# Ledger of designs, part 10: VHH binders against q88v07

Target 1, 377 residues: q88v07
Amino acid sequence: MAQSIVEAPIRVDTSRKIIHVDMDAFYASIEEREHPAYKTQPLVIAHDPRQTGGRGVVTTANYVARQFGVHSAMPAAKALELCPTAVFKTPNFPLYREVSAQIHRIFHEYTEMIEPIAFDEAYLDVTTNKKHIHSAVELAHRLQQEIWHQTHLTCSTGISYNKFIAKLASDYRKPAGVTIVLPQDAEPFLLREPIEKFRGVGKKTVPKMHDLGIKTGQDLYAQSELDLIKQFGKLGYILYRRVRGSDDRPVEYLRERKSIGKERTFGPFLQSTTEVNTHLKAIAKLVAASMQSHQRHGKTLVLKLRYGDFVTITKRRTFGEFIPNDAALFEQYAEEIFEEVVDDHFNSGIRLLGITLTGLAPLAFENLTLPLYPNDN

## First folded at step 1 (VHH)

Design u09 (framework vhh_7uia_1)
Fold by ESMFold2-Fast, scan of step 1:
Structure u09 (fold): chain B 377 residues (1-377), chain A 124 residues (1-124)
Amino acid sequence: as target 1 above (377 residues)
Amino acid sequence: QLQLVETGGGLVKPGGSLRLSCVVSGFTFSRYAMAWVRQAPGKELEWVSSISGSGGSTYYEDSVKGRFTISTDNAKNTLYLQMSSLKPEDTAVYYCAKGTEMATIYDEDAFDIWGQGTQVTVSS
């Protein structure tokens, strides 16, 4: 990496208005909304380990459960050990996805330049926005108000001229905070930040940074570019620029959606065509609902299946026109494809089924054509 | 698009070591908790270890604690399981699994996936 470095002036583009939106304790907050009694109980969002034979991991836990040492990614069995009185609530990902989709519809009222990061996290470029709101702080408050009114959930927001600083700012005040870092405030803000807060500095890298005397943004700023590249490679190149307030990455709104699908893993494995068709019907309903929630239609339907012996089949069927978002049609096409591809591996059973739509376009588009000339109307 | 490729299994004597690797593609690695699970011949799937996507929080089945180490290399989108002091009881097919359903809108089909597995045999 050091041998390939080219000297160029560090670009600090301050023309953009970027908001990072981060939903507060998203899954736990949804479950507490649905059942207010959970707010005073130790709630662990995971499959109950008493029902799964000790399998599974904690998706999240509310603050009451966290007092017992329960946290995300912990084995569910350990969570039960730490908190025997815990209420285990099976994750309701269809509900979490529906709420996430509702929040994204609110985002689309303000801008099309949205980069989703997770169900509960997105970057918005609001430099030019649909509401013609010039203050990003005002826009952020309007987002928080509308999200609260429509979902009864809170979010924290960070505002700056690039993604890196906006993400840092969103972590500064939770829950329900709005933090703005103006261009003139960026350098003092970054120099005061602990090195652990710099995105790209993972838990494996923090000890090495500390061993080199890099504990804050100020310590990072003091390092030479070549020393950072020598010690950390590409990360060193990036961090040298980040601590100077430079991050030219665009909000990647074109990555928002390439496919929409649902899949299920089975234990015990499916043994009959009747069982397969029953689950394809259920999956088709979920996919059709998801397609409508996202206001998309697609030209290609993909069936994915994995046999008990791990042989995986992915077969697609592409149509000349968009497939209506109709669960019965998705079920019909998936069943037809299954009949085409099924073979003797079925004797091992089916361990996974999925239906996915690709070739996606907004519902308003029959065909994607970019006009070069104005409409005669 | 979505793919998990597991390697590193083999035949080893008791007390030996192996390093399993799982190369993942088609989803944002650091967003998801990852797990290793195993299945011995004629037995049910057993969870072995988990690691959080956002950091180095790691968890282990009691029978492997102190002998196995789970880790990630986010730059290579690779999950590892370093296995030491191997016992005949560790003989199994080892699978790489995505431990939580946290798909982005871009990657909604990447739920509850299993790799093809890699065979570990511990015998004299």
Scores: ipSAE 0.000, ipTM 0.184, lowest interface PAE 16.7, mean pLDDT 80

Design u10 (framework vhh_7uia_1)
Fold by ESMFold2-Fast, scan of step 1:
Structure u10 (fold): chain B 377 residues (1-377), chain A 126 residues (1-126)
Amino acid sequence: as target 1 above (377 residues)
Amino acid sequence: QLQLVETGGGLVKPGGSLRLSCVVSGFTFSDYGMAWVRQAPGKELEWVSSISSSGSYTYYEDSVKGRFTISTDNAKNTLYLQMSSLKPEDTAVYYCARHPDYYGSGSDYLYYFDYWGQGTQVTVSS
């Protein structure tokens, strides 16, 4: 049966175990590892402003330089003013990328649900994990120990039931901290946070928030949903939910592969196969048009569905040849996949349907044939 | 200048009927989905109903299904909500809003509503 929003306007999913891993002063720490003499010097990772005519920004600084007030995104010229004795080191992004890859290999020992945000930052969904470790705190400590043993770098971790709170928690104690925010502790934690810490509230938005009397999570919580939407649009809608501890965004763990897709969210939820097929037909038309517009075809069709109880299923079908960009064909395959995956969760209804094509190639690229003989399938 | 103007609110006895209208200007009406959202005193925003840009899909909150009907008149750039069998719990300020066609779920997509009217008061009382 469809769920009434009057009965449950905002649902908070607390079933997940999310770890946000944040490497401590990542680039500076790598440079200190490569040249230990830097550990006792104020090190600023940036192009030297004396050589650039005062141009550029600080990528990062080690803790020695930070004591002088140097921080990331600061103008390099200002960093030199604050710390005249600073050692400026040009960033070595190929090295940082390689070290990041080493750390990600460690993550893969624990879970495949890894969402990299930057070279030094990732979300891990450890709700079910390869080591069958039930304590996320224990898992976080093991990650920190393994990272230290293999790379001689430290990281801070935040643990909670969603990405938003886990990221906030990881910033709470640096370096080498482990901070957990349990569901029952989320409200006091969020209400105490400065508004600047809420993701999406950028430096240009902070003055407008302050002008409206919004300085903390408590002030944000007190605002009406409509007023937040009117003042801040999508950000207002998001922040109203975030301050109440709601963030149902999944850890996006699929490797970056080119994909083209469309999805729809439903209210009330879809209750019958006839309704599902009607919407799959409409989505298939949009996806086929998008595929053709981008001049791409793909070998894999992915059906995504989310049940009314928030259980999400993604099911792929890969073909030996590229699928023609034909809406009727996409509809047919999506309907077939739906019939394969549908289970008792359908009793709670369908709240989201999506069709995506992956394994993409240009339309001019035909099915590959080996140099020795043709592909006859 | 983009504008959404609601009219038709008022005082009605339980079991009565009202028709709300929302006249829009400043955009191509048939390119967007439209919705009605209400807020009772001291309560959260509650999605009531949505209609797709084509008029092919209509969605209703369960408590109003069978009692309320959403419709559009593209020639007049007007969104309607026909309310029947009104109950005291239908008392609220009713807002019209614009949204993308791809969302039909209640509170899940309220932030995609990028333009809102000022609201019209509906009071159901004896």
Scores: ipSAE 0.000, ipTM 0.264, lowest interface PAE 18.8, mean pLDDT 82

Design u11 (framework vhh_7uia_1)
Fold by ESMFold2-Fast, scan of step 1:
Structure u11 (fold): chain B 377 residues (1-377), chain A 126 residues (1-126)
Amino acid sequence: as target 1 above (377 residues)
Amino acid sequence: QLQLVETGGGLVKPGGSLRLSCVVSGFTFSSYSMAWVRQAPGKELEWVSSISSSGSTTYYEDSVKGRFTISTDNAKNTLYLQMSSLKPEDTAVYYCARDSEYQLLSEYYYYGMDVWGQGTQVTVSS
């Protein structure tokens, strides 16, 4: 069994040209564009903790605020402590979505092989492209220039032969950087990177990596495959290959929507089952409407809840047949799952509820029972 | 309004000299690193030279070291590229660019640009 792991060398495909485009401080930069006075002020995109009783998290912060140590996902109350003069601005997601759509229209002028990751980042496969530009560096500069001229926003780009290195490269120089990592430069580049920059190594994993003496790509490279798998499972298997420059994942431009769902965050937190059921009913209506709008039905219903203490529960229920897009039925199943999974963390209240459908198929695909005999019709 | 305007390009014989100028407006020039980037016909963009925001630290692509000199005049908000001993291989459109904090690991492959000019054509012909 163990023999099969070490028998084959790691394959590195260097034939592709992948650009990772990452908008610089996207939400904050949009707000600075709309209100230029913010550009010289520490701007934090979050609900003001002075108005929320210290609740909430930072969506993002401009570079002025980041100089005070403010960063995304930080508690808004801590951001205020680090930067008492900060201007707090509630996120305007409809505007951010509109600007993101404008930027994606620019991407589509160059390639159809686009994998969006978030409103502010995407992978582009430009190995072959609509403008017949052979230089990925030239294409990246043209993207930056066109985005700047059309939106007055900057982006950082990373260029390499796979998604993993391209994403790392895009973080190397911000704002407005262009970083290319050629095949011959991949190992020296990766060996110098801090471990926290390796995708898949999240905030929870970094302390464990550091405890094992893994602080850089060089430290990661020095680990055996078996030790990494023992400590980190599938992530260890992946990281052993990533630090050697291997990542064969394609740019997923034909990605079908795998789930359709709606979620709500609550302030004040929900304290009773009656409140939970009221909101599950509302969410179920939105999900059912969304399912119909996308002309899909699904076999799996997922309830997501997050308690006031940030403990998150995700429970799935899969059916043998597609679930009718009926709000009352989604509500019923979500309420049943809630009753099944609710525990003492409910004393902290509920801060988030979501209903999602997965196992999706077009509405034209019906639930069918196989005939008992070959000539039944 | 943020704007970079390049001038000084033209036709020159091998061994000749040209001085490119880039006039900057709309931002605090002395707060940014500035760069020159070029593109030859049918070739990739090539970083040429950068200068620190203070004007005291300069960086050059290996093929232009000793032949090109980058400088700034903060009072005139102007970036210069003095080119000497020009070769046919220097034929390109030259772009002035505002750069982020410049920490070059490889003078050929790694650079940042966020505000670009329209470019100025330099042709070195025998």
Scores: ipSAE 0.000, ipTM 0.132, lowest interface PAE 20.5, mean pLDDT 81

Design z01 (framework vhh_7zox_3)
Fold by ESMFold2-Fast, scan of step 1:
Structure z01 (fold): chain B 377 residues (1-377), chain A 123 residues (1-123)
Amino acid sequence: as target 1 above (377 residues)
Amino acid sequence: DVQLVESGGGLVQPGGSLRLSCVASGFTFSSYAMGWVRQAPGKGLEWVSDIYSGGSTGYADSVKGRFAISRDNAKNTLYLQMNRLKPEDTAVYYCARDFGSGYYEPLDEYDYAGQGTQVTVSS
């Protein structure tokens, strides 16, 4: 019953500059860009309920469709009921992914501390940044300008000293807004927010909050830490701190892809260098295709192997320049590394081989030296 | 010409079950690890499950014990058996050909993905 956690001091770290970037009506805006006629039509990104027997959920809708009450996560059949003239467009996720990748390349011009949340949403830690821009507002405007110039899409941004407040701020002015919440303004800002806006207070929790008289940040602030923990567990502990402007979570940039690779398991196990080289050639082709698909190149090639006795070897080779995305070159380096590391464990056979590229950077920031299947002249 | 075609989605009540299928063509299916990723409305992509060429499987904590991934190499088909479905499982589900990178990352972990199949869990 006794919880020492309720006596922990509340830490408010205001030293960081965090930007939350949120693309405006992302999928609908992409589709409007591809077909400008949609801009004046009610567009709903979903499988057509007339084709699915009334099934499916709205992924998103443009502002015209939203005027009819259509919104994300609504049943597609309800969207059709609210807006009988709606144009239903099946989502084109490969296109949305490519546009998202283009936007992330822009982010990487400013910082490596990027935490993607969705195709259309990311946290950036710009406390120290590649452009040495001290004003986070100036940096946010430059991001919006570059995104517009390169993609013809708009985004809304929120700026504060932690992730929680930055995300709240990004919803304050849409579309194309920039909202900053300074440390001295954080508590008044949070106290006026509806409880539904607090991250972690979902549809299941809102009724319980309302039943307890908690409708705003001010109502939340008035609750004791012990009561919040009793009613909501860990969420209560978190919300007590969030409403006081405390959120020590770092921007989790380590979740970003640091490697692109392929690996294969074998049954029966590989018994000869000839067999190993045959499979390294196949894996190298897949990795080269993947590198090109992701528009990335890397400076480090990693060979991973696991012997039949489960002994695992990982050996890397780092180059001064980016390795061209060439299957023959990846094969050559992987085979050289294999010869370097192979030992008596090979008597147990090889049960796994993998090739991975690390030290990744966007291909778009450097001249394309080789296509996927080049001749090198 | 790599192609992945998902099917089996639909509307189901909480506690219900669905089985998703993905038919692959244009590559040697048996040589690839395959996976399922999903995107809930208004949210990012979430890794759900992987199955390696040797049959080893992995699952996201949110679906562990409820979902089962399997493959039929003779039919070039990947499956996801979804049991005890929750409203939180509402998403478009994508079949994907795996990179083998080991991250619980969105489609970026995969070198090809299908068009998706909609799963809606509501009463």
Scores: ipSAE 0.000, ipTM 0.129, lowest interface PAE 19.4, mean pLDDT 80

Design z02 (framework vhh_7zox_3)
Fold by ESMFold2-Fast, scan of step 1:
Structure z02 (fold): chain B 377 residues (1-377), chain A 123 residues (1-123)
Amino acid sequence: as target 1 above (377 residues)
Amino acid sequence: DVQLVESGGGLVQPGGSLRLSCVASGFTFSDYAMGWVRQAPGKGLEWVSDISSGGSTGYADSVKGRFAISRDNAKNTLYLQMNRLKPEDTAVYYCAKDEYSSGWTDYELGDYAGQGTQVTVSS
């Protein structure tokens, strides 16, 4: 082969202590907490398809509803067909964000090295931590206890020396499980895993893996690096390392979100400025809550709109100071920008509106305001 | 910053095929469920298909047996193979990210950040 292939021994960095935290059935568990009767009922978090004319998708479902085959992103109408006795509850995203923010405050008591994956899922690097706890198992148990005490919710945790193994471990025992995979246990753990569990092996790749006799980590381990690269390219390179317990990706705690926003698509299309302002008000409330949930503020407000003819306008306004996370203020600026950019394309209606904040910084990093000097005005 | 770039749309005759692609950046693609949502002129958003991080797929009844969703985690790319296309499939197709469909409803796109790709099925 003319392709350059570098053979290097696989470096397995086992010095880190990584915890993957996964909240158990997050939205459904919050709703069950608010209304305990739901725990024994098939609960589907979605707009009721009987009220929406069959529209909408399932946000999530509790374990009772999942027994009927209901899952996230399923059409709500299909969920009703699978589970005619389902209780539909409209998602309460402001509440879910508030609970997520509480959980992240708990994480910050232990480490600043936190990588949010979703609002119910995060990697924590606890190799060195604020509580000086050397046992990651003890720290994970303490996290579970504090999360339960503050929120009355459970989480499952996976502990290992890298992100790949920690995430696999967190799926091993649910709900409320703690699974640790030590360096000496990594090989037998990975070798017995089904190939479908290996990060990067999707539905298209599984049949090809099976055709090559690769059904488990053991089968994957037996393959040469060259054969894996030949069959799967970069994925082959990655999988050869993953099955040997190697994943050197850091916990990305310095990854700055560049934007936080919310957008809505409309049917029927918006036809008047009054309708636009009504929806900008609603979007501004969601964005203000999201900004607060992420503990960020921003210097730039961006209005995105798409006309019925698909012409898209994105207009930004940048301020010298951080904009307070105030829904009324976001609404005001978005409405002003809309008036500046609206043109004859509005005759086709508005099919999408969005408000986004950029130029983000941590909420604790505030605008410096100089004290007023006493003077004899 | 979540960025999704859709491509592969175009004009096709009824019974034809198209393959849509969505290149993702700004997040760990392999850790998230991904989906396709479409909007026909004068209609709201319609969920088309989804694929979990583990490869489990779902399809709207209107497209079952005709469309196939897949993902290539090494390339951060989501695909939608569209076969036996009908005039009713005419829409702008949007790629969306959502592990738990958080914020994804008829009038919300959750974490969607792309411009979409136009599919027109016409004789």
Scores: ipSAE 0.000, ipTM 0.127, lowest interface PAE 20.9, mean pLDDT 80

Design z03 (framework vhh_7zox_3)
Fold by ESMFold2-Fast, scan of step 1:
Structure z03 (fold): chain B 377 residues (1-377), chain A 125 residues (1-125)
Amino acid sequence: as target 1 above (377 residues)
Amino acid sequence: DVQLVESGGGLVQPGGSLRLSCVASGFTFSNYDMGWVRQAPGKGLEWVSDITSGGSTGYADSVKGRFAISRDNAKNTLYLQMNRLKPEDTAVYYCAAGSYEYTWSSYGHYEYDYAGQGTQVTVSS
């Protein structure tokens, strides 16, 4: 018989100090800051269902609206039904991104080991940090104070030796909480946790867990590794380790976006070069704005097109220097590439056009001809 | 190199089921809101469903109670379980990835960073 995976030792690395930062009701709090009258009104961040024919979903809602039963991902029409007096505010993602960027600049004062998960969430590895603060609790309090002073927003933080426990801890006290789970407290903390709090156990998986008698971390811990793998596959393998306090995933701070692009699908299909150029101009404006928004520039422009007969063409053009984030340049290059690749399939029309930039680097790298290494000196 | 590769489309009878899959590569899948958008023959683009990086889901009124979106971040895969299919569900289904600036809940104005090649779903007796 080959050796079973259940006989492998589980490693628990407790040497790290990981903080999970989670902004309290982020989008709603930003909108309330921008328009203080919203604080006393039921605010729903969504496209108004009265203007969309009842379509769309709630991005988020403030505390006042949540008292009526409104929550994120709820249909906007249902939110209006539950709260007829609700103020609907279209999401302002450019603003949310700007505020998120401001918060990330604060993070960079403490550590370079930052893994953004969403606009409102990040992991920070503060095991060794720029301020030489040894207490992760003290560092978390300083982050909360600095965020409040600069943005007038609150955040909740969780602190532990790995990402899994730190994220669980950040949910324990909201708003403006600091929760630390030390290595010796990890097992009791995890065993008491409801199963739905374990990452990967979504609303569809919870009923299956409950049917198997798994309602808490204690119940999860009691399961064999093989049974968990048989029932849940790779998720079972992961959960067996998570409930034992094991999560060796690093804070992924070297993660970079590899491409930025925009695509449009057409009905009816485009039939002329004039129509194609009109839409390439529109797409180029969106891409240029997105590139600048992300503080990136790129060396490669990619044109993607799909003909009405589903034949798809992807053509790249790489430059020696970074392309300025100028809509007119992106439009020009995309039009030139289109003229190079267009063929008899155009008789079936164009059903999709896209412009994407790759070979990305931060705007700060504009004056460099060679890459800088993270381990330089 | 960003890629979204859809599979699982095909011909089914009314009342049937299909499960669409979309395998993503070349970007950090877990950090993106993901969605499904469809285009029926001779029609414009229609938002079907989305799922945020945090797991929150949304559905178009036409598919509520019939379709279920899910994601597996460990496999970089997005799914759409389609039940009780109707002739009106006939369309090319596209997997799409949006930054938090561009969500699939913006009905009538669809914005996304990346989209796949599409998979054809035909519901016909």
Scores: ipSAE 0.000, ipTM 0.129, lowest interface PAE 20.1, mean pLDDT 81

Design z04 (framework vhh_7zox_3)
Fold by ESMFold2-Fast, scan of step 1:
Structure z04 (fold): chain B 377 residues (1-377), chain A 124 residues (1-124)
Amino acid sequence: as target 1 above (377 residues)
Amino acid sequence: DVQLVESGGGLVQPGGSLRLSCVASGFTFSSYWMGWVRQAPGKGLEWVSDINTGGSTGYADSVKGRFAISRDNAKNTLYLQMNRLKPEDTAVYYCAKVDTLYSGEYTYPEFDYAGQGTQVTVSS
């Protein structure tokens, strides 16, 4: 059976102005701000492997430590081997979340079309923006200046017509760089890039690319679409388009987190209701903090438990109104649900407890034009 | 709803191999660091491996040279290739959606959600 081949040209939408904002060495820079003596020391943000029995992973490292070959996601024990004089600082995640939230408030002064990637990284669609700034370069400089003024932290920015190129551009000049790739410059820019820089080409894919003679964007461009799909599947389809400057993915600013929760696994297993309630109290505090950190409230509370025999129970309770982000309320509802669902499997103990909120919405709405007047009497 | 579905576990003899898979849904997989943690019978959670958004990998000393973590962002799938398995590798293996915040251990609260797990048993 023969099939017609439909050849469609790759559409390159150049109408958008996308900024990728990438905070420079975010957690290390925060720690250096809080303790300036760290700036001249090799600082590794991780639990000290000498205290953890060699376990754990580097969250990040400052530029001094990076000169020794230390990098994010490296085993902490390896970081100690590479840099025996390193100062290990336990991460302060509550502080990092607070600073990230402050930076996102600055983003919201310019656009609502914000896609957070991580605490230190976001895409902004500034094609039409709140400040009516026509130059994305001017807007990026204003973002950098405002972030510095309010937080004393620097960021690097990449500007282009799509997310793929904007992110590549943001990595070009660090720290505090602004890199713009205009539509007419996109293809030369991409053709010069090492294949390792193309998103989706991980350490395991690079050797296969090199074995096929693909070392640069130019080599990638020369490949047929069919050959790339045959060798790399969906990634091949994507890379064929990316090297031609095509990436129609929108900035996902309407994407809502569907749930926010925390869970804990136990060893030894919990054997009594008193133990269960103690841990539900602790989990409820963490969930309430997480809900506030994300500026969300929810209508549904979900209790997840797993017995020692791996039987898993997930039970939800939905309210007509949003549940206040109050640890005591989450604890109360979780304990009530536990009493409803607990059965003879409890004899094997509890190996996991979790509390999750779903039916999420923002804590506040802007510009309420039709106020609701509840009867308070 | 965030969902992580692990598979590929089973019974294997010492020296054997298994490949674990984790299919993710309900979040933008490519934007998150992913990892594997395990719990052996009667023990706490142990970090096994992780992979960041750029493909950089980390491994526990107990598995270095034997295990390989990888991700396929097009398929929203995380993998763990386990070679030269030992009886001490017997555990429930959990796929973890990790925030970009790794603090040196895979202990709560360092990951927001662990999957349901897949049992790996290494025995003669």
Scores: ipSAE 0.000, ipTM 0.113, lowest interface PAE 22.1, mean pLDDT 81

